# Miniprotein binders against Enhancer of translation termination 1 (ETT1): the designs that were tried, part 23

Target 1, 377 residues: Enhancer of translation termination 1 (ETT1), of Yarrowia lipolytica (q6c872)
Amino acid sequence: MAKRPLGLNKANKSKKKKLDSAEKAEKAVAKEISPENDESAEPAPALTLDADEEDDMGQLESLYKNWTSSERDSPRILHGVVHECDSLLQKAKGEGLPARFHEIYAASLLDLAEFADKKKPVKKKKVKSDDVAPETSDMFVDAALERVETGLEQYPEDAGLLFVKSRALKQDIDEKMSAVSKEERKETAKKMISQLNKILEVFKLAQKHASTVTPAQLDVVEELIELSGALESVVKQSDISETTLVACEKFYNEILASEKDENTVKKAHRGVGTCKMIVADSLLDLLDDDDEDNDDTVELAKKNLKAAIEHFQKSETDEDGEFMVTLAETMIQYGNLFETESDDQKKWYGEAVKRLRQAQRLGVGKYDEMILELEDD

## First folded at step 9 (miniprotein)

Design w3 (from w0 with L43R K44A A51L L58A)
Fold by ESMFold2-Fast, scan of step 9:
Structure w3 (fold): chain B 377 residues (1-377), chain A 120 residues (1-120)
Amino acid sequence: as target 1 above (377 residues)
Amino acid sequence: SKERIRELMKKLLKLLERIEQLAEKIEELAKEGDPETVRELARAIQELEYLLMLLAFAILRLKRHGSPEEVEELEQAIERLEDAIQKLEEALEKGDPETVRELEREIYELLQEILELREK
């Protein structure tokens, strides 16, 4: 009988539409699993074990590990993981499942989005029945976000769930930006900048509560840097790329201060190096427009490039030829800022040549012409 | 004016050099000092580096399109950064860990103010 607020109908409609999308994604997964399971009716011989949440979680972890250790080029393992999660939900009947369950379930739904078709204005003709909604990537992202929130209601400070939330929110931005019309693009981008700021806070909270961080959990940081640039290009009156870059460099430095895992530390060094390179590039771009302040701007760019090189060298391995090319390019850029034929320029060109030769030995590209030019200068 | 922007870039470069000198002193303290205190000092120096980078970007934007009001705000921010560096240098020389922790908080607040100002 009470009057509803003016905006309540819009909020309720938006929420219902998003819930419907999540339900459709869950039904789509169930549909793909069910026919395949019916066709493959012969289960492998297995011993019957008493229901135990820890044993069930151990089985789920093993199945998920098959996905994370694979090339991640087929959704089949993910469908199996989701099916196992659904089975465990039915066994629990509303009883508490651990944070890791919600993390694996949400991460698997999110990864399934990569195998689904993007949302389009026109229905694909592959779907014959009008009663059957087309499978789209946004439905899986919505389902993943709902699962993460369910987990966070019970485990609000769980680092694993918070890392998945940051990745899911980033994918949600990608879905929304790809689905909008040209006319709506700028207004949507403005809203997505607010969501990007929310992701930065969620990631910060995840690091605060994490005892350790995996290289995969850091992947979103590089994606946020790229995303911020894309959003800023649409919303001309924004400094989001600069503020995101600083926040991301801070995330990487927090890893360097606390983490012991060698692979995560190497990834963080590469991340800091990349941030320093982007700063240097921004500084150098202005030299084409104003030569009056070259000396001070060049020195600041040099300091950033040298820091980038030092971080890259700490993450250097003898077998990563592609990265050696990135390091060599950074060294060439740094050398270019010194006086022509100076000892400093020759030193950094020489260091770049060493990395280019090693990259060639590893089968990464052909740099003979570039090497000759660098050695003759 | 172009001259004011040039002076700001020059001042910022000098402040970066002072931050680098502070980082070297912290490395020396790591050999004999309490690991947790050294870690706190390293974090304070990193916060100063982040603030300096945001200010560098602000100077670059002002060269392309800036108002006199924005130049004045940037000058004030750089003065506050210089004051924070000076206080940190003095605290390290006196061996006062409590003052360093207070400065770290002050630096963090300044960083947040600069981020809020840019959102305007």
Scores: ipSAE 0.478, ipTM 0.781, lowest interface PAE 2.5, mean pLDDT 78

Design w30
Fold by ESMFold2-Fast, scan of step 9:
Structure w30 (fold): chain B 377 residues (1-377), chain A 119 residues (1-119)
Amino acid sequence: as target 1 above (377 residues)
Amino acid sequence: SKERIRELMKKLLKLLERIEQLAEKIEELAKEGDPETVRELALKIQELEYALMLLAFLILRLKRHGSPEEVEELEQAIERLEDAIQKLEEALEKGDPEVRELEREIYELLQEILELREK
């Protein structure tokens, strides 16, 4: 027996997806009109670096920082980084390059895969990626993996390289899943589960050797959670996501126990909240209309959603409108599990409305229809 | 048996409530206690919550296709979780936490639960 709260939850999810799609389209148009290609508006060369002129790594770091500090929508910056890496590799004749060089090179190759055309990997050549310029997304992922392996041969315990390896292995799964026919997706997904487990091991090793974890390095954990859900959807088995969520929540909690950087701590709280929210969704998806145990399952889902809200609130800021929408959605899901028109339901819908109104004020989207529905009696 | 699975789910809900109460006590201790000891205890509570979450999913899977052997193994894992929670509660009340002993028991419990999942 599905209760009214579950039906309302599904309707609210559909509305949010439609609103998110409209927002993404609007942002994409804004990016296309970007003044980045205005040659007449070239920034004055006012940058004076006090760095050693022979410090090639300092220059590479500066160039790479232009990418990591950007909106990551211009592949030209990445091509510049890769060209600089190729130049340094030729000068060094493969000797004396630090772990950070291999990390930046591999990360840049991997990020270029997002801008490259996808191609079915049917006609591979037996040539190393560094001998031939990559042209398709799978070639860039292969090049990134080869570069990371080269670095790890010299620096097997380097956390930065291990983090990039975990991300590259994740992208490899995406490439393989995209390359197969719809008929073969389920069988391919089953094989990718083993690779997912390997990624978890690599990330665990990276975290063990890391003295500090940046928010960007922690991004792969969020991507693994999303990937496990996608694979689960294809193979129709729930245990893959469950095992992945347990491991990822442990990674986030270890960050919360050890890190002092407020941005990394905030991201870890958001990560734990997301894990709790997905657990609640999985529990609710297992409900059977004829099952008298539904009340116990709903109660367990409530506890997970309440924990998710508490973690999200510890990471909340008045300027992050997109996150306010995520928090509002979690509050709506939680409210949906209480009796219709109860004081508890009205309280959590009210809290959600506050976040949706603030998100609108920040220009994230328009939620007027959803707000009216939540305030209706 | 359906009755045994239903009883296990109710036991998990009660254990989750106890873990939530322990988390609250740790937040209060953070104001005056040794920061390192409080951090270790917080990590143990998180690990117990991971075990509880995994056991909940195992119960839901078992509900459809469970054998008597699998139900018995799950009951044993839940009993070990109850014991670990009780030991942590006692350590907090006495003010003399035996963290190292609990760490081994929680680790062994998590490994056993993961083995049950692989079946």
Scores: ipSAE 0.033, ipTM 0.573, lowest interface PAE 6.8, mean pLDDT 75

Design w31
Fold by ESMFold2-Fast, scan of step 9:
Structure w31 (fold): chain B 377 residues (1-377), chain A 119 residues (1-119)
Amino acid sequence: as target 1 above (377 residues)
Amino acid sequence: SKERIRELMKKLLKLLERIEQLAEKIEELAKEGDPETVRELALKIQELEYALMLLAFAILRLKRHGSPEEVEELEQLIERLEDLIQKLEELLEGDPETVRELEREIYELLQEILELREK
């Protein structure tokens, strides 16, 4: 038997397990870190309130830049940003605040949701939700959505606000899916598919009005692809994954056509590669052992995997061991579609081995047995 | 029938090869052509590739649970995809057809593919 130890089903299972694990990790972090406990934070909460409005926005930008350039592991910086936003609201003169103010405020509220508890306090006696500042993850997401809508009422075509809205709507889906009972999961997922479609339109509009797109603003696209798969698995009898993949690949390709920032372009190449790989996986998953002729479907899968490899190689770096494993896995999947022990199969297994060895040298897993099997002719 | 499904998949593979040839011609045009026109044409070629992939999935799902009526609808959608590819090929040879006209037809095809798959 010429079958190698790595299969498509294992890759798909790993993706779903990673999504579930990430959700649990977020809940654990939120449970240990309370916004109230951040009252003892050192720098960032102090403000120079007497500055002119242009200086005020400059100060807000500086505070927010401290967050975006940081490890993003401390909610204290975000509390400082929110406090400055509240002060600027109180200081507002006859003119309204700019779109960037609403963007920073909404984004900071949304990012605070990551540090907040997923479960509402108190154990037996409920506090009035309307009488308290946001304390739970869902409350911060709701506050962010309210703030972004306030900004969009004044600046309906602002790309920054539209990008934050797409991210907030995605986080809202996560909150609602986490809060629902097992019995209500399928019906809630159906409603969330409608919201996913809304997010795709919002992102499309954001990209249309954007002069440039940051890597962080593209993060939601990858999350939408993962979310569409999770929702489809719950609902069943839905093609939302396929239509979401097509939309997301289009978003990435528009970046490749226009964007000049190398980090954003690199992220878009990885995104297109991932979309192509998932398309190939889906095509191959629809085959069965009883089919007499699968040649044309296999050729379509090969074309998608080859395109995925080419996009991945354009985004390849010597220090990204985890990505090298993803690229190696794609190369193995591609090699598996050629005749056993053919020159083409040996070539792609050889390329995969190079990436696995480099990933191993960088401390990402152990692949000695897999490498040996791929090299044994 | 199973033979009909096989023929549809074979036809899509041939159409994908034509899309790949169009992409190569656009890449060649990019060296000396108007950057904005080249960008718009490249995006339209990508849209046709997206439509083809959605049709490929529809064919494979039809293989499991499809009706004869759905096979006929797929054949009509594939014919429309072929027509749009033909129009793009003619446009690249200096045909007076506009990119905006193709945009509308591609959009309509994608909507019809999505409606068929919801059934």
Scores: ipSAE 0.499, ipTM 0.766, lowest interface PAE 2.3, mean pLDDT 78

Design w32
Fold by ESMFold2-Fast, scan of step 9:
Structure w32 (fold): chain B 377 residues (1-377), chain A 119 residues (1-119)
Amino acid sequence: as target 1 above (377 residues)
Amino acid sequence: SKERIRELMKKLLKLLERIEQLAEKIEELAKEGDPETVRELALKIQELEYALMLLAFAILRLKRHGSPEEVEELEQLIERLEDLIQKLEELLEKGDPEVRELEREIYELLQEILELREK
């Protein structure tokens, strides 16, 4: 028989540690030589207006589309959108603007926060927002929140506005956590946990009223999972990471049940896969190597990793080399849970090698050392 | 006891297998069934899986720092999960679309599991 739970677990742990170390090194190299970093040197694309000149909203939509379809590396397009919004707001004084106007305006203000400096403004209480134009990252986030609330007062069930609100509230947490002193970090994190719970309710409401969801609108869900972990690391007694994970996986599954846009569905599959991987990693982290009960925990982790792989495979494409590395890593983690040199381990290591070789061909990084380790006979 | 905790983990693994079988039955129902009902059932099956994963974490945490009283409470929550899985299996076999009643019970189970973590 030779196969024993305790012996198998210790052998797999040793091998996993060795492979994890090689994997971490390769991820660092891949990040450094990312194609996106090479593209950052490219000049911004020329702006085009394809809208009907008679329709003010059509012109605003066309201008905003230049931003959303671009590399989003130039704030010039956003400044143009905000300027157009200011002009329309002044022109429409005393009459209602559509929900989409407030959505584009708020989203553009929020996106400008990424290009603004992180310097915290010293402002007096009772200063009106229109008396001070946004100059810092936190001021742009505040302006975006004010604009989205103005829109929601008129259109309380507008999905687009609710999605922007969830993104703006998340960015507000990031700004507050980055600006807080070391001494105030724990107390601020406790308040941010309450805001995170509010974001989950806002996103749930946005999905309820949405007829369709874009991949960009779904981006915040992964960010909430990451944020919940960061907040829990500061507030040790919080259950926020697990409650957030459950809510976010539910958001992704609702997309899979109803959405027809192929890109959004693929993103939701990646999201579910990530949730399953986090569950598996958490189970394995709680594992006691000296405990004979390890086999049952390993089987639960295997089921979660297998589900993650299946969801990831439904979202993989021949040209997404970075994602192939993520999928390969999940396959390696899964293979590590089988008996050393078993047929199952060889199968999943082999599948991982295929993805790593393709990622190399696409220029994502070099994985020769990892491939050699996985193919060791 | 450690042996009691071991049996709870084995029971969760068996319950996960039953949840997987329910998911397969829903895929078959999707070919002939009402799309909205199929969607709601699929989401409820996922919620049962969430409850099972939270219970698995609770077992592992109690194994390190748990009291006998907390183990007893955990056993009751696992039994409730099994009952909900059984109810859903029976509803699917009979073709009965009573999804709304099950929704409340699943929500209550998730809330009680989260409350257990706070202790």
Scores: ipSAE 0.521, ipTM 0.802, lowest interface PAE 2.2, mean pLDDT 79

Design w33
Fold by ESMFold2-Fast, scan of step 9:
Structure w33 (fold): chain B 377 residues (1-377), chain A 119 residues (1-119)
Amino acid sequence: as target 1 above (377 residues)
Amino acid sequence: SKERIRELMKKLLKLLERIEQLAEKIEELAKEGDPETVRELARAIQELEYLLMLLAFAILRLKRHGSPEEVEELEQAIERLEDAIQKLEEALEGDPETVRELEREIYELLQEILELREK
């Protein structure tokens, strides 16, 4: 039998997510402590207003564009957007606001959740008042969901609103899991698992009404795959990861069949590759050590890994060092399924070494010991 | 039994190879064929591949805790998948009306597989 997969991709993903979360939390705390009136501490954002002074929606669009075109590392522009949205609600006096207004408002509230403090798990929750302004990440997510539903009541088929809803629903699961007590975690995870497919269906509905899908919008599908695995780790008697993987892979293939934007197509290819790789890992994890013959299951895993490699290669670029590591890991896992020192194993280990060396040249990490092991006869 | 489960996995591998051959033929048809028909055939082949993967997981999970009744239901689901693949092979020979009947069978098989996994 072939060697067990090395699991490099899972370890690297978990580590990256942990580092990114810690950096965001530190930035959020620093910004809340910083005096609001310290003008010298911040370079003035270049606010380009492309709208007429009399066009309220055009001014809101310009302000929001400053956020979407920025590094998105400061909540100040978002607070400005929300303030402008509040002003437009007061000015409207019962006049209908467009779908785009509700989309920008909800998206800004949702993005503000990333900068807000999270509540620690508690055994009992206090009832929230309708008059309370959002202060914690869960409150911002709740406010975003309320705003997107208000927009969808008037514009039920608006793609922009549906995309924001799918992202907000995913974030809502994260907030509920982080806020629940340890003793309630398993029960809460079971309830959240039932919501994962609902989020994908909302995203699919958004895609049907959209002229195009951006790479950033597709992030929610990748996040659903990661979330399904995290939830399943809490509820050991669930096969939700497998069901979610199949649904997400199918959806990525639908994107590949319909989308023409090059960056979105590359993102979808990476998505299919990731799904195929995780499917192969899951098949191998189900193997019984006492089995007299595992050849058929190994061959099925090989087919999934080969397909993953092909999809990854269609999205490959010489400048993406982190992706080179992911591709190399998949190639190593595939090579591990061939007989030791076979021509096939040497071929795939050799392809993996090329990507690891390129990743090192790009400064992603040090892989010298692994390269030596892969080239060892 | 372990022998029956091993035979089911072998059968799935052979069905996957048939699906792969069909995918290659559909890709070749895309060069000369009607775009809408090709898209429907491509979607059908992907659905069959996804159903096959769900069945593979079901086989492996039932290997540890499968009753004879559950193994029999799994054998019937795999037989239905083989029938669907056969119908797709026939549709590729020029009967596009067969594709619509196949979509219904794929949906019914998906529901059956999901029910098996919940047990």
Scores: ipSAE 0.393, ipTM 0.757, lowest interface PAE 3.3, mean pLDDT 77

Design w34
Fold by ESMFold2-Fast, scan of step 9:
Order: C-alpha cells, then structure tokens, then sequence
Structure w34 (fold): chain B 377 residues (1-377), chain A 119 residues (1-119)
C-alpha cells in the first residue's frame, strides 16, 4: 500500500521487430519468385518433372515458413505467398487443393490486412473492379473469410482452417468497430458481442481437432480478452469481459493439460497468468474505503496475483526483457497488498527488482527510479 | 442486504481455503496415488477455481447493483459449491471419487451463474 508504482510501459506488450530478419526473409522470397518471372523462370514443358501438387505445396510451405520465421514486419513475403497461391489456384482450376493450401492463403490474406490502409468513406477510392479491388484492411479480412469458408466446405474439421477462421472473425469485429460512426458504435458493439460467442465456439472446435497448437494460434485467445474489454466499454455491461476471461483461462488450461510443445506451454502459462492478473486488478478496482469487506477482497486479489506470478515464473526466460517487466509489475502489485515494511512485501519487491535489473541489462527501458523506490527501507 | 453480501464473500474465502487444502492433498496423492483418480480430482479442482472466480465477481456486482432475488440465487449457488467441495473431500478419503456427479453439479452452478449475469 505505501509503495504503489503502476509501471505503465507502452512498450511492454508491443513486440519489437528486427529489420535485418525481414530483409533476409525477403531476399529468400526474391530468390524464389524473381522480378523477371511473368509466369515461371523457364517454361515448364521441357520434362514437367516438378509439376505436381506435392512439389507445389512444398514450395508454398517454404515461402510461408519464411514469413512465420521472420519478425513479420514487412508485407513483401506475404505478397509472394499470395502470388504463389493465385498461381496454384489457376494451375489446379480450383480442384484438388489440400486444406493446408486454403489455410496458408487465408492466413496470408489476413496478415496483409494489418499492413493495409483502413477503410475510409472516400468515393474516389472506388475503382471499377472487374479484377483489381482496392487493398484496404477490411477487404483483406473479407477475402480471408471467403477463403477459409471455401476450405471448410471441403475440409469441415480441419483444425488449421478453424484456427484461422477464429482469428479472421476477431479481425472482422475490429474492422467493423473502426469503420462505424460514433452514433452507430453502441448498436454495432451489441451485435459484435454475439460474434464473440461464435469465435469461442470455432476456437473450441479447432482445439478438439488439433494434434498441437502453436504459440501464434494462441494469440487469438489474448486478443479475445482485449476485444471483450473494448466492447464492454462501449455497451456499458460489466460481465462480458469476466465471462470471456473465464472461457479464455479454461482454454489455456486445456492447452497446458494436452500440449507438449515447450513454446506453446510457456505461452499458455503467460495466458493463465494474465487472466489471473486481470481478475486481481478488477477486484482491487472494486475496493471501497467505507467497505468492511476490503480485507476479504484483498485476500482474494492476493490469491489471484500469487497464482499469476507462479504461472509467469513457469514461462520466464532470461532473454525476454519485456516479459520480465510484466512479471516485475505483477510482483509489485502483490507486494503492495502486504503490510508496509513486512517480510513478505520486502521479498516480492526484491524479486521484482531482480527482474527490472535484468530487463535493463537486456535494453528494455529504464527502471532506476522505481528500483530505488522499491529498495528503500 | 449489504450484510448478506458480506457473509457471502467470507464464505467464498473459506471455500478457497478448502480448495487450497484439497490441492495440497492431490499433490501428495500424485506421488503414490492412482493416476486416473489424481487426474480426475485435479480437473475438479480447476473447475471449482473457475466457479469461485465467477462467484467473486457476482458477489461484488450484487454489492453495487444487486436485487434480493439475485442475492438469494447466489446464496444457493454457493451452497451447492460447498456440497461439491464436501463430495470432493470425501472422494479423497475413499480414493474413489464420483466424478460424474461432481461435474454435473459444477455444470449446473455454471449455468446458474451465467443466468444471473444475463439479468
């Protein structure tokens, strides 16, 4: 209570991307696609040795892997992937393409939406579109949804397609909320709450049919938590985020029970920790100075923060400075709930200081003032 | 009344303490216990933790904007949660839990809480 730094760090949640990694990936794509390639480098007819679906899918996987292995800060690789998908679609005349083709195509279209301009009501942007539509974020999201549905029509239980669908549906809500006028915002938000339930059901189906879940697929769960809070703020209902938090925490725990991939397990632990931390923050926000129930609410908040710290520690790595700051902030919040100058408060402030110092050594922010405050007797 | 809401929060904390004790017993059982029973009990504990989180928010919501009818429904939900925890404690003593009955009660409590939020 005596020491209460909030530690609002705008960089904490944002992922920093390396230009060098993106350039290396773009060079790999350029080597495969070549600017001089109208159709192909050399006409295939010579022996047609490489002209089968599996070889084509191998090339597409390689291009897509360059994107997923990069810092994802340049759309150039994605344009290469989409061009390859278009080529394969023409070659196959829309027949015999596997679920993975539709998944890669839809995912790439969806990722391109984040590099595209937002839709604005400017009629001069309307083009006569026989073939070439304007490249706005909402159009890429719509195209991704259409591609996923095409794939699901043929492969209704494909986990990969279902995961992409859940991400595309979430992004569709974002586009609709950003495109609507202030007057229509509440009405639109009410409709979008129903779509949250659809996303949760699609994600549940994806998990049921998945043999494994990647860290990237789990991003949707974190984004649903954020989206539920944003919609709640617009419609003035306080239970939407709470219900979403419970559902998302349950998803993370199901992942922890079944998943063997170390990176996915670490991400799921971070997800559970984040859910517990948000619960604790919400409980503490409800404290009333006139309220004799404060002790009970504080104890409940302590239990949630302690659980958050334990999950965060299970996902901690020496190289993730931004996450060390998040963990340190959680430890400070927990320490703040103990008696001033108690052994428990000193312990948790001490643990927080260790993480803040390591974060500074890794080049994440400056925390010298906060460290001094936490170390004061 | 505000006094009833205060009593509900205190009951919730006692239930959390009992769940913590059950979690410790499950950790002890995991060393030499039946793996199937341990897994079923661990799952039941997680479901109870989710319900307690939802109940905490429901109690705090009622404190600011609750009706007597909603308070009564929440009191019944907490009573059923106490019964579920007691059954789980008895299952540990016997080493053979009735998981299906516990899951049904937990499911019914979850539905009741969701109905309260809709109001």
Amino acid sequence: as target 1 above (377 residues)
Amino acid sequence: SKERIRELMKKLLKLLERIEQLAEKIEELAKEGDPETVRELARAIQELEYLLMLLAFAILRLKRHGSPEEVEELEQAIERLEDAIQKLEEALEKGDPEVRELEREIYELLQEILELREK
Scores: ipSAE 0.308, ipTM 0.691, lowest interface PAE 3.7, mean pLDDT 75

Design w5 (from w0 with L43R K44A A84L)
Fold by ESMFold2-Fast, scan of step 9:
Structure w5 (fold): chain B 377 residues (1-377), chain A 120 residues (1-120)
Amino acid sequence: as target 1 above (377 residues)
Amino acid sequence: SKERIRELMKKLLKLLERIEQLAEKIEELAKEGDPETVRELARAIQELEYALMLLAFLILRLKRHGSPEEVEELEQAIERLEDLIQKLEEALEKGDPETVRELEREIYELLQEILELREK
């Protein structure tokens, strides 16, 4: 609510001793490596032992890796990364910096939006200035987009920058939708559909130019599917969600065709499985007791659920209890489409039981919490 | 209604754990028990698992269609499943095959009731 930014509410939230230790190290390192900078309120992130002393980009990569390898719940690491980026900009006079520099800078600004105050859902009265540090989540998103565009001006086909742009544009939609009044929500949603289509094109371009895709870079795809449904609910356009789902499934299939990283491939399998399940649910919702087309609809739903199960099994792990419940639910829905007491129905119900039992074993007393999470909204 | 649906799913999963424990006890009984009694107990467990999976499907169906009356019917069916599991646990401790056979019939009756709910 204050205009002053990065007043992260340092509420006494219970943190691990490791995180508290890291925060103390950040403060000590900030004063050691930036003693001549008057902005001592911006702590530097903890440095790794393997950082290259003479390689500016190697040092920045090490600082950023401390963020990406952490629990990502401390904005102090991100402030240190941003401070180092500012230092490198001044040293280089804005010239000779690689695409990766702009990517790290933009991604860090975007991630800081998560820790910043959000505005009330009323028209914004704040004026934007180039001399003002970002202070609210929307200002950090705007700063990230400006940094991405600066990078893309120099490196127009850089996959890393394009992935950050797609994530920043999605977060921009979230900020704009949460900030408008009830009277403006439908009109704003209509404009955001155009931006959603732009995000789909940006992500498509990012994949085209990517030699490899990380699991984190795929996170936005699932978010776009969810966003399309929310926007469709406001503007009541049935094709927006369907069009987005088709595009997102293609993105996942492209990963399956070309990517070699096991974790990214597993994430893509989960993504395709989820898309197939959404299609099956939509088909089953269309069933009418007196409709002669029900048999065809049921067979198409079976095909989609079977494909979902196969993709989910390719991404299965013994340590993911929440996913075990999702897989079991899919198996139960599939089994129900077979004849009562048939061998097929009993087989799939039996497979679902195995997954539910494994989920219970993974979290004694935590199973209830996991299920409540799955039933949210 | 979503809170009631969550509670139903939680209750169903606790019942699944109890069925798992019963299956483990039956497997231990197979080492020193009467083969006919063990086979009948194993059959009862399989039918209880099947009934539980049908109830799970009905809970998922209710998640799509909010009906207070259907939630109440499902709550009653789950309570009957819990009662049958309790009686089977007691029959196992007493080593009473006559009671197990009677429970098989009650399990069958519950299964027919659940299948009728599914057709609605």
Scores: ipSAE 0.013, ipTM 0.566, lowest interface PAE 7.4, mean pLDDT 77

Design w6 (from w0 with L43R K44A A77I A91L)
Fold by ESMFold2-Fast, scan of step 9:
Structure w6 (fold): chain B 377 residues (1-377), chain A 120 residues (1-120)
Amino acid sequence: as target 1 above (377 residues)
Amino acid sequence: SKERIRELMKKLLKLLERIEQLAEKIEELAKEGDPETVRELARAIQELEYALMLLAFLILRLKRHGSPEEVEELEQIIERLEDAIQKLEELLEKGDPETVRELEREIYELLQEILELREK
């Protein structure tokens, strides 16, 4: 079968991740070179906030909103939030604090892990007691998990806490896989698969108890799909990638069935589309190139790509050039499964060209050569 | 053998199409039935669609490294799925209000069988 080039979606995703990583590193370098290593014109919010005993939670919410509304580039706001949480915890003697307090505290500790260095492997003694403040990424993740469990003991069905728990458990897997020796990697990965299954159950429970779900709370779902693939590549004897993909698609479909927030719904459509595309890619990767009787597998891949396109179109916007490229790539993959020069192939290549031209107009890449190939030969 | 694997894929694709048709008919039933019961039935059918997709991956892997015994086991699974889906279609054709409860039971039994077979 004569086919147009495939794999643009995977290439673009890898490239986007690399660009995000490079930008993150650039910001870290800029912060390290900062003229003032300590004090600045911007005092820590928590230290200047007027604490009214009746409005303690209101003050904490305001401080936390400064973080969630920011570019999330500076750990200073998070340190302020944690300091305020510590103050409220001492004031309350650990009692009478709402679920939201534990959620903000845990989420802030977890977010601080992103700014903390990983401790070099020196396993002399494991000291993760209350008498030491977290300083490394794994210590912040551990502290976040302890805070979430404290909250869940008091509020076992609180959706916010359950969403933070799922994110913290995922980050815990990342920390453990990064710290393990090459010789222990496979055995550790097997244990992490069990934890991944636990995360899927926690997220399912969070959705069950949530009255609404934010786009940010859905971020972990895509990360779980990628994590499952990484773990399966180490273990080899597992179907965790496929079962995780199905579970994640179910999470997105629950949003589509119940959620009213337009931004969350659009994110869920993109999520389902991505799941459908990964399914199609996996099916096609399993094809035997020498087998002429692949028609049924190709039809199954077509169904999944068509569904991906429909979900992506539900989340399409005129100003998202990067997404236009993702949609175009899916359309090209779909067109590739039709007979060469058929009306169907021409239709989907034509739709892809429209998105690629729009992406170029928005300043996202150069696709002139690809467009020429799709419209000709 | 390659021919047996091809036949299994053809049967699986037909079963997936039949499940999609059942989902469509149950969605229409939502207009007249109890909304919550119909929604749960629709979710159960969607779970079955997911299980069938996981079976499709298994069938394709058997093409690469499968033994005759494993292929025969999958053939038995697909036959049981055909029988059960036929029962679901017959129950839906009955048009009895009690049909919804029986459909839900049959779907969950099917899902349990598929999950148990994936463990081997």
Scores: ipSAE 0.365, ipTM 0.734, lowest interface PAE 3.4, mean pLDDT 78

